# VHH binders against SET domain-containing protein 9 (SETD9): the designs that were tried, part 22

Target 1, 299 residues: SET domain-containing protein 9 (SETD9), of Homo sapiens (Human) (q8ne22)
Amino acid sequence: MPGRLLRGLWQRWRRYKYRFVPWIALNLSHNPRTLRYVPEESKDKVISDEDVLGTLLKVFQALFLNDFNKQSEILSMLPESVKSKYQDLLAVEHQGVKLLENRHQQQSTFKPEEILYKTLGFSVAQATSSLISAGKGVFVTKGLVPKGAVVSMYPGTVYQKYEPIFFQSIGNPFIFRCLDGVLIDGNDKGISKVVYRSCNGRDRLGPLKMSDSTWLTSEIHNPLAVGQYVNNCSNDRAANVCYQEFDVPAVFPIELKQYLPNIAYSYDKQSPLRCVVLVALRDINQGEELFSNYYTIVS
Below, E stands for the ipSAE of ESMFold2; O stands for the ipSAE of OpenDDE; V2 stands for 0.75 times the mean of E and O plus 0.25 times the DockQ between their complexes.

## First folded at step 11 (VHH)

Design t5 (from r2 with A50S; framework vhh_podentamig1; at its last look DockQ between E and O 0.73; V2 from the best seeds 0.00; counts 0 for: pae E 3.0 > 2)
Fold by OpenDDE, look of step 11:
Structure t5 (fold): chain B 299 residues (1-299), chain A 117 residues (1-117)
Amino acid sequence: as target 1 above (299 residues)
Amino acid sequence: EVQLVESGGGLVQPGRSLTLSCAASGFTFDYYSYGWYRQAPGKQRELVASITSGDTLYADSVKGRFTISRDNAKNSIYLQMNSLRPEDTALYYCAKYTEGSDYFDYWGQGTQVTVSS
């Protein structure tokens, strides 16, 4: 009996170690390829914030349109100009489809992954990692990911540097550290999940969801919100994506915030919401697993 | 047990003001968002206003006339209603967001607001 428990613990450790910061830190010397060197903090960004924003807006808008029938309450609270915009967009999409399919406009809701593919030319999903004992990984399921494309988002509760995350950080392999010390807890279980949900509820503005909580479930609405399962590169497997920080601008459409997989631990109107996206370092083929550099060293 | 108790409703003349109150109990008040709904006779319940820790939302029909506020120390939500119109006649409900729900799902018993000449 004790042997099975120990084996289970060992297996868990083997999975955890790849995400356990202290272990990674201790093994950095042995895995130099896992380090991304950036000469200046400003050069950490592979793509512009505008490009990140553009990509997110494009995807989120497509998701919104796909789920338009579920958005009636949200729409009722939006300005007429915004409503009209989406109606026009829908009309265009329907005209395009009617030209192709004479059949009954059942607004066939597509899966989020399909929307991603239609929008960006590729899709990503979670699957069992190709790394032994790594657990879950993220794969390109369809299409070709071009270099510089946003391929995923790192979901989770965002903590400022001064905010206490001590309890949530213990044994949590899903803590992401930004360059400025901001932390993102991407754990979809336990206390982390509870905290995220609590914050999400706190920030609920009537029918308007101010963040995506579906990444905590099996039915994700934002297919990009799987970045916490991207494994670190190894000496044998080079990184094909990198982390990039992104602050959500104040002008971000409120109706699309429901797809943001991040929420601030503390509500601060003055501070933009920090997101982390994963950006492709090269073209990534269908079937490839995403691997990131865990540490960015700013020299 | 989660409780929301509305008060402050009544009969008022058009153009007058009324303040509704909602007292919350049975949970940690600061951790949730709140709203006011109303239901007029023969109509569906509609959101009037919502409030989080830092943001407010109003229905177009009440924008500029109604103000939602919260007092965490008193575990209370308020709806200041100015320039009342006959169309504002409804049963008003205080609502609390429930974790895991897509909607406000905790409601009080409501308080009747009647605007009539």
Scores: ipSAE 0.703, ipTM 0.885, lowest interface PAE 0.7, mean pLDDT 87
Fold by ESMFold2, look of step 11:
Structure t5 (fold): chain B 299 residues (1-299), chain A 117 residues (1-117)
Amino acid sequence: as target 1 above (299 residues)
Amino acid sequence: EVQLVESGGGLVQPGRSLTLSCAASGFTFDYYSYGWYRQAPGKQRELVASITSGDTLYADSVKGRFTISRDNAKNSIYLQMNSLRPEDTALYYCAKYTEGSDYFDYWGQGTQVTVSS
């Protein structure tokens, strides 16, 4: 059934055209819910949700272990089931040996960008775009990004359908529209910053932070969380990454949630947290700027 | 003016129960998460329990004995303390959390709990 797979890819491609459409304009036109849903699970993702999750867990765990002294203090407030993963450092099992290796290697704290490189074989960072007048961009600063790698995450406050985003949307080029109408506000300034911080404090459980707020600062702890500065492709620069939506599973390790650069506008246990990753469409060499094929269609 | 006012403390025998309450005013209650902390004489303050809109966290020493709850309609947080022990003797404080501030925002005067025969 190759036609069904090609149909799914084509439908996802058409839906990408509505990204970055102003949320207020869409809601003034009253759009039915059926316009925003794909009828069945699409098979047009570049990599599986399992591969996305595995990559995020690998990076987040490496970041966590890099600062284990600080994390061990926080762990003292968590259930034994969580603490036991880190107390049995001499475990006989293969997984326990890997944790011991990371501990020995982390006698000193490395910068988050170095941890990203050690974990994935590459690092990314924002810098002045290679396109004149484009402002900021995102570059591969070290290593080689293989085709299909998760290279970045789109940070921000996540709004479900019909949630109010009035003042946040005015003049805001950082609003990402998911295929099903979920919005992510990736603006790190103004009202958007205040809203994200408020939601982060609302969901903070004692000393444990349920999301990453450092993407709003000059000292970013999750180096993947720079995706809002990836520029769209142009006739001068072909796309080398694409956006891929990912819902965080309920079993996501609580001690690693501090690195998720997204938070739901409304607290809701029944809706998974939406994240958006950027995935490499080809091998990307050191020094290259990332460009996405995000299009906006106003209907 | 932001206020958190604790009440419900007192002298109680071991094995008995108390309910602490914390009345909040001067801010929008629903926007925040909350916690109960305690400080015994000569010791540092420690987290007892915390609560968000739907999740809770408890210190190991009180798990199964204490229950934190919140009532958004009354702008109040509660700590139900059962099976009290002498080591629970402390000054109990409620607090709210916000991003961009110290983890321990806005403490009240506290309410004394004394567990003694």
Scores: ipSAE 0.345, ipTM 0.724, lowest interface PAE 3.0, mean pLDDT 78
ESMFold2 (binder alone), look of step 11: mean pLDDT 81; pTM 0.811

Design t6 (from r2 with E99Y G100E S101G Y106S; framework vhh_podentamig1; at its last look DockQ between E and O 0.77; V2 from the best seeds 0.00; counts 0 for: pae E 2.5 > 2)
Fold by OpenDDE, look of step 11:
Structure t6 (fold): chain B 299 residues (1-299), chain A 117 residues (1-117)
Amino acid sequence: as target 1 above (299 residues)
Amino acid sequence: EVQLVESGGGLVQPGRSLTLSCAASGFTFDYYSYGWYRQAPGKQRELVAAITSGDTLYADSVKGRFTISRDNAKNSIYLQMNSLRPEDTALYYCAKYTYEGDYFDSWGQGTQVTVSS
């Protein structure tokens, strides 16, 4: 009996160690390829914030249009100019489809992954990692990911450096640390899940969801919100993606915030919402697993 | 038990002002977002205004005339209604979102607002 428990613990440890920051830190010397060297903090960004924003807006808009029938209450609260914009976009899409398909305009809602593929030319999804005992990984399921493309988002509750995350951090392999000390708890279980949901409820603005909570469920609305399952690279497997921090601008469309997989622990109107995206370092083929550099060293 | 109690409704003439209050109890007030709904006779219930910890939302029909606010110390939500119109006549409800934030799950009994000359 004690042997099974120990085996289970050991298996859990084997899975956890790849995401456990202290273990990674201790083994950094043995895994030099897991380190990303950035000469200056300003050079940490592989793509511009504008490009990140453009990509997110493109994907989120496509998602919004795909589930437009579910957005009626949201639309009712938006300015007429915004409503008209989306109606026009829908009209264009329908004209494009009518040219191809004659009959039943059932606005066939596509799966979010399909929307991603249609929008960006590739899709990503969670699957069992190719790394032994790593658990879940993220794969390119369809298409080719071009170098510089946003391939995922790191979901979770965002904590400022001064905010208490002590309890949530214990044994949590899904804590991401930004360069400035901001932390993102990407754990979809336990207290982390409860905290995220609580904050999400706190920030709910009528029919407007101000963040995506679906990444906590099996029915993900934002297919990019799987970045917490991207495994670290190894000596044998080079990183093909990197983390990049992104602050959501104030002008971000309110109707699209429902797809942002991040929420601030503390509500601060003055501070932009921090997101972390994963950006492709090279072209990534269909079927490849995403691997990131866990540590960025700013020299 | 979660309780929301609306008050402040009444009969008023067009152009007048009225302030509705909602007293909340049975839960930690600060953790939730709130809204005011109204239902006119023969019409569907509609969102009038919503409030979070830092943001507000208004229906177009009331924008510029109504103000939603909250007082955490009093566990209360308010709706200041200015320049009232006959079309504002309705039963007004205070609502609280669920813990998960997916929908409003708690309502009061409502307070009647009647705007008539």
Scores: ipSAE 0.459, ipTM 0.785, lowest interface PAE 1.2, mean pLDDT 86
Fold by ESMFold2, look of step 11:
Structure t6 (fold): chain B 299 residues (1-299), chain A 117 residues (1-117)
Amino acid sequence: as target 1 above (299 residues)
Amino acid sequence: EVQLVESGGGLVQPGRSLTLSCAASGFTFDYYSYGWYRQAPGKQRELVAAITSGDTLYADSVKGRFTISRDNAKNSIYLQMNSLRPEDTALYYCAKYTYEGDYFDSWGQGTQVTVSS
């Protein structure tokens, strides 16, 4: 049984190995979003995992309730305690024949970005970047983002360090590298899209979807899942968000997993699902573009 | 040709057990998730149990009595039904889920379970 010091040294050695991946391998795609500065110590968490979890649960529950008609089959499969909570909320809305007529003919739902605003006090969306050569970017479209807020999520298929990603990496600027060598392929096109959809269907449990595939479409259900379009900071654009890794805990409500924009490439029950959130480094005003402190490292 | 073939149904007395089997062929079994559904006379088809590569889900009416399992080596899905009740009487279907949305890729022909006191 190795002690705490030996485990710490082993983890440090593993991180050094991945930081020093040969330059030619990293430059096959010339993808600056897949290279990030990582300090020798893992100190890039601005807020606690509990705060990340709390925010995601608050947003996902609001999205769940907003999409009432699609949740009834899911509710029939859930534990009675969970079912009772949501059924009480639905019973208030589901009173009498007049309410049923309104649901049938005049179903009222808000757009996901409105739910985000009502829940967190701000909205974000992708648009053409303020940087001429950057293509897409992500903007605060409404409200104020307070320092420390979870503002976005980085979507995509999650690969453990031993898993092959070569064909997906060719010309792919959306590969995110986690501190421990886990990779997230956030590309919403081509082979990357096909792989994500295949894994999503593989993990479907009856009416329960274990991940969100709508970030691959024009009609996204999780408005946070635009993080792959956040551009890196530069001399002309100081960073206002950072990436923070988050492992989905076992206690995560199964009915809310449909909003997680990540899925594991292989089914490995021994490793939790890795997600990456973007966290505000300062207050961010309406109209500002998000820029991350992720930058290219040439070794 | 994608096929799902159910078997193991029959007439049983209340309190007894049955095991349903579903043999799959014509596709890579390991890449998909599956479910058992049932349809009682005069009622809509309902999910009984579902299984992925590592997780299961059960309808409340069968929790603790039914167990779904899969054997990837035999390309088969099973439903062990214990403590059967007359309300379990139905035509039971095996289903394969798709990766492209909410559609089932295929249904089996079904196997009849009749619990008669």
Scores: ipSAE 0.377, ipTM 0.743, lowest interface PAE 2.5, mean pLDDT 79
ESMFold2 (binder alone), look of step 11: mean pLDDT 82; pTM 0.820

## First folded at step 13 (VHH; framework vhh_6fv0_2)

Design u1 (from t1 with S103E; at its last look DockQ between E and O 0.58; V2 from the best seeds 0.00; counts 0 for: pae E 2.1 > 2)
Fold by OpenDDE, look of step 13:
Structure u1 (fold): chain B 299 residues (1-299), chain A 119 residues (1-119)
Amino acid sequence: as target 1 above (299 residues)
Amino acid sequence: QVQLQESGGGLVQPGGSLRLSCAASGFTFDYYSMNWVRQAPEKGLEWVSAITGEGGDTYYKDSVKGRFTVSRDNAKNTLYLQMNSLKPEDAAQYYCAKYTEGEDYFDYRGQGTQVTVSS
């Protein structure tokens, strides 16, 4: 019996070292290739915030339209101008489909991954990592990811630098640290899950969900919300994606917030919601696993 | 323990007005978005209105827009629903409600207060 526990702990440890853990910091000297050097904080961004926003809006809008029949209650809460916008978009889509397919208009709802593929030209999903003992990884399942594309989002509860995260951080390999000290807990289990769900409930306005909690489940609504499972690069496996911080602007459509996989721990409405996206550093082919550099040094 | 207690319901004529109140306790009231929901006889629970924790944003079901006003007094831990121009279709048991875990159902609601609209 003790042997199984030890094995389990060892396996967990092995997985842990490939995540955002102090162990990596201790071994940075041994793996210089795993360090991303940024000369200035301002140069940390590979793509503009506008491009990030544009991509997210494009994907989220596509998801929203795909699930339009389920959005009736949300739509009823929105200004008429917004409703009309979506109606117009749907009309265009239907016209396009009618032109292409004489087939019966059963608005077949597509899977989120299919929507992603249709929207961005590629899809991503979780699978068993190619790294031994790493557990899950993220793969390009379909299409080609172009350099500079947003390929994933790091989901989780967002903590300000001054907010306590002690309990959530214990043995948690899914804590992401932003350059400014903001932390994102991307753990989909245990206390982290409970906290996220609680915050989600806190902010919910009837039919309006202010964040996506589906990343905590097997039925993910936002297919990008898998970034916590992107593994660290190695000498043998160079990083093909990088982390980039993004603050959600105040003008972000409220009906699309349901797809944001991040939620603030605190109810401070004055601070923008921090998201972290993963951006492709090169073209990534179908079947490739995503690897990121967990450590960025700003000189 | 979370407690929600609704009051202010009653019998009114069509076109009349009521003001519902909900006294909240057992949680940090101003952190939570709050909701009004209602259940008419032989109908399911339906969302009516919502307000953010700070009270800055309000949302309404289309059928009540322009007639109902949700507000809150965080100092008193109280949620309000001003209902004007009441219609027979507004007759229902009204509940103050909040989410806890982001599920598609309300985890907490009070006993409710009955609103009857009859000539």
Scores: ipSAE 0.838, ipTM 0.933, lowest interface PAE 0.5, mean pLDDT 88
Fold by ESMFold2, look of step 13:
Structure u1 (fold): chain B 299 residues (1-299), chain A 119 residues (1-119)
Amino acid sequence: as target 1 above (299 residues)
Amino acid sequence: QVQLQESGGGLVQPGGSLRLSCAASGFTFDYYSMNWVRQAPEKGLEWVSAITGEGGDTYYKDSVKGRFTVSRDNAKNTLYLQMNSLKPEDAAQYYCAKYTEGEDYFDYRGQGTQVTVSS
């Protein structure tokens, strides 16, 4: 009650903050503040694109079925063959569960990280890094990660080469540079957050979301989307994951796009959506922190 | 200033047809997916149809599939809804709408146009 005047000013600032479009200024001089480096060993793919796709489809389908009762409006937009596929999948799951009578309640109450565990045999989550003063890191919280498994995804807005990222890139440690110059801004705060949300709303088709915006919140729906907090390897901590670029194929099921933690800054129909996954270089035990082989040279 | 202006509503008999239009200004129309939503008395907003920005792919609620056709003319900044085989349950105030900045609510919509179906 004592904050009514401050609430009014806060509401005006919040509206401006969320609708602020970053001013794009031409810079005639090269004054890079942050450099990105991709080691030679990360240029080759550890697993096939088919294996990445298969893993993402498996996880995203499980997440979709876990929240099936809240997906009815989306299902009404899909062909009958797709709707019947999900009903068949639910029927098979019901036959295999002894507690069939309360399945709907349990499915709607499973946490995303438990769905990840049930699907892949492990869970990951962000937490305070094991390195002193390193901030956040990503840990295997449950289960064992086998070599070659997809363990995480690098979220964020995707910028094609030559697209302006000037204000978002100043002092931004969450910029990932792909080998071909595509950039992913994985910062979950400030202008980066506003830009991602704006692009997400731009592409939304009624109830159908074309990307996941929940990685920007405290209640994430895709538990893989924590890759921006994976710390770089060092002489004292060898890498146990590597980055692998993945272009989303045109055949990707539209109802599962709501779990892709990436969205293109502008439309480019000639370019598929770029995602980046993190792949285990060895077996990773419960409790271990993830360390990547991606080096960042900061100015 | 985003502006959306719907038109083309009216009174029609069951089985009849109407064509709704939505004139848009104040934003880059062809970059945004556009939606038709409707509101009947004592009911909340109901999503009806959507069309992608530059791709033109279309999506429909089950109850209107095969009867309604959404389209857009990006050169004229205009969204359309062709409504055929109208039923009494289609009677509602119809709005064109878009999402903003990842919000879960439609906060950009026009004044709407009334569709009434009576026999």
Scores: ipSAE 0.478, ipTM 0.790, lowest interface PAE 2.1, mean pLDDT 79
ESMFold2 (binder alone), look of step 13: mean pLDDT 82; pTM 0.826

Design u2 (from t1 with G53S; at its last look DockQ between E and O 0.87; V2 from the best seeds 0.73)
Fold by ESMFold2, look of step 14:
Structure u2 (fold): chain B 299 residues (1-299), chain A 119 residues (1-119)
Amino acid sequence: as target 1 above (299 residues)
Amino acid sequence: QVQLQESGGGLVQPGGSLRLSCAASGFTFDYYSMNWVRQAPEKGLEWVSAITSEGGDTYYKDSVKGRFTVSRDNAKNTLYLQMNSLKPEDAAQYYCAKYTEGSDYFDYRGQGTQVTVSS
C-alpha cells in the first residue's frame, strides 16, 4: 500500500519506461536470453550516411530559402558562389509565381512543418501520446513516410565519452546513449536547457549560428527536431522507427548549421559533431505515432 | 567578471590603416568565438567580423572584405582587427564582443575605441 511518495516514484519509472534507457534495462531483466553485441557501424545503419546527409541538406536548404529575407546578414559573409547558388535556387522555386510578385511575402514564408511536407512528402509533430500516462509523443501529421526515410532528429547537447554529465543526468528521461558512449541530453528544460544555450552562444560567429536553439522554444525552426518525444516501443506498440547515429562531415554547409539541433558540450577539434536521426523501419501512415526500438539486434 | 578592453583607434585619412586590439580577461578566452562590431553616431550596432575560438576561420561583412583582417593570439588573450584602405563609411566606435546564452544580442562588449576617417 504505497503512499503518495511511492506513487510519484512509480509514475517516474513508467515515464522512464517509455524512454528507451530505463525500459531497456527492465526488459532485459525479464528476458535474460537477449544479448547485446557490438556490430560494425555500417551493419547497424538502415540507410547510408550519404542518404542521411542528402535528406538533411534538402530539408535545411528548403528552410533557409523559405526564410530568405531574414538571411541577408548571413549571405553577406558567404562566398559569392554560395550566394549565387541560393539566388538561383530562389529564382527556380518562384518560377511559377513570378506573375504574382505583389504576393511574394505571403508565398515565400511558410510554416516549417509545411516546408517539411513540401520537401519530404510528410510532416511530423509532437502531440499527446496514444499511450496512457506517456505524456507527449510524435505523430505523422501529413502524408506517408516511406521505409528508410529520415523522419526526425534527436536534439540536445552532445557529451563525449568521459565528459562530465553529473547533475543533468539526475531524473533526466531524455538522455540518449550512443553505441560508443557519446551522450545526447535532449531535455528542453532546467539545467539541460541552460547548458545548451551557453554552448550555442559560445560558438556563435556574428550572424552565423552554429546550432539550432529553437527546439528549446515554442516556435521550432527545424521541424525534425522533436525526436526526444518519440516513445519507446512496448508489448502493445511495435517499433516503426530506429535511431541512427550520424557524424556531421566537415563539408557540411556552414549557413545550414543553424538547423542542426545539436552542439558539443566542450570544444574538441578532433571529434565531428554527433547527431542522431530517426529512420522509418516501414511505411508509416498519416496519423500514426512513432515508436522507437533501441534494443540491440541479436543475430 | 568578463572584461574586454579595446584600443588602437584614432584619426586617419581615407586610405589609411589602423590596427585595433582587444584585451580579454575574466573568462576562458580560447573557448569562445570572438566578434568585432561597430557603431556610427546615431546608428545601431553593426557586425563587422568574427573569428573561431581556435582562429582557423574568419568571417567578414561584405563592405569590409579584403580590407579588414581579424586575428587572435590565445596565449595573450587578445583579439585584433587590421583595417586597411579605410573609408569615411568606416568611421565608428569599434567594440570586441562575445555571445553567451544564445541570444541575438551581443551579451558582452568593451567600452570601445574610436575610429575617425577625415580628409
Scores: ipSAE 0.571, ipTM 0.830, lowest interface PAE 1.6, mean pLDDT 79
Fold by OpenDDE, look of step 13:
Structure u2 (fold): chain B 299 residues (1-299), chain A 119 residues (1-119)
Amino acid sequence: as target 1 above (299 residues)
Amino acid sequence: QVQLQESGGGLVQPGGSLRLSCAASGFTFDYYSMNWVRQAPEKGLEWVSAITSEGGDTYYKDSVKGRFTVSRDNAKNTLYLQMNSLKPEDAAQYYCAKYTEGSDYFDYRGQGTQVTVSS
């Protein structure tokens, strides 16, 4: 009996080693290739915030349109101008399909991954990592990821630097630290899950979900919300993606917030919601696993 | 324990007005977005209105837009629903409600207050 527990602990430790752990920081000196050097904080961004926003809006809008029949209550809450916009978009989409397919317009709802592929030209999903004992990884399942593309989002509860995260941090390999000290808890289990769900409920406005909690389940609505499972690069496996921080602007469409996989721990709405996206550093082929550098040094 | 207590319902004629109140306790009221929901006879629970934690944004079901106004007093831990130009179809049990994530329904609501609209 003690042997199984120890094995379990060891396996967990091995998995932890490949995540955001202090141990990696202690060993950074031994693996210089695993360090991302940024000369200035301002140069940390590989792509512009506008490009990030544009990509997210494009994907989220496509998801929204795909599930349009389920969005009736949300639509009823929106200004007429917004409703009309979506109606127009649907009309265009239907016209395009009619031109291509004489077939019976059953508005077939596509899977989120299929929507991602149709929208961005590639899809990503979780699978068993190619790294031994790393557990889950993220792979390009279909298509080609171009350099500079947003390939994933790091989901989770967002904590300000001054907010306590002590309990959530214990043995949690899914804590992401932003350059400014903001923390994102991307753990989909235990107390982290409970906290995220609680915050989500806190902010919910009737049919309007203000964040996506589906990343905590097997049926995710936002296929990008898998970034917490991207593994650390190694000498043998160079990083092909990097983390980039993004603050959600105030003008972000409220009907699309349901796809944001991040939620603020604090109820303070004066601060923008922090998201972290993963951006491709090169073209990434179908079948490749995503690897990121967990450590960025700003000098 | 979370407690929500609705009041202010009653019998009104079509075109009349009522003001509902909800007294909240057992949680940090000013942290939560709050909702009004209603259930008419032989109908399911339906969302009516919502307000953000700070009261800055309000949302309404289409059928009540322009007639109902949701507001809150965080200092008093109280949620309000001003209902004007009431219609027979507005007759229902009205509940103050907040969400807990994990279900698509309101996990916390009070006993409700009955609104009857009749000539």
Scores: ipSAE 0.816, ipTM 0.921, lowest interface PAE 0.6, mean pLDDT 87
ESMFold2, look of step 13: ipSAE 0.563; ipTM 0.831
ESMFold2 (binder alone), look of step 13: mean pLDDT 83; pTM 0.841
ESMFold2 (binder alone), look of step 14: mean pLDDT 81; pTM 0.820
OpenDDE, look of step 14: ipSAE 0.800; ipTM 0.917

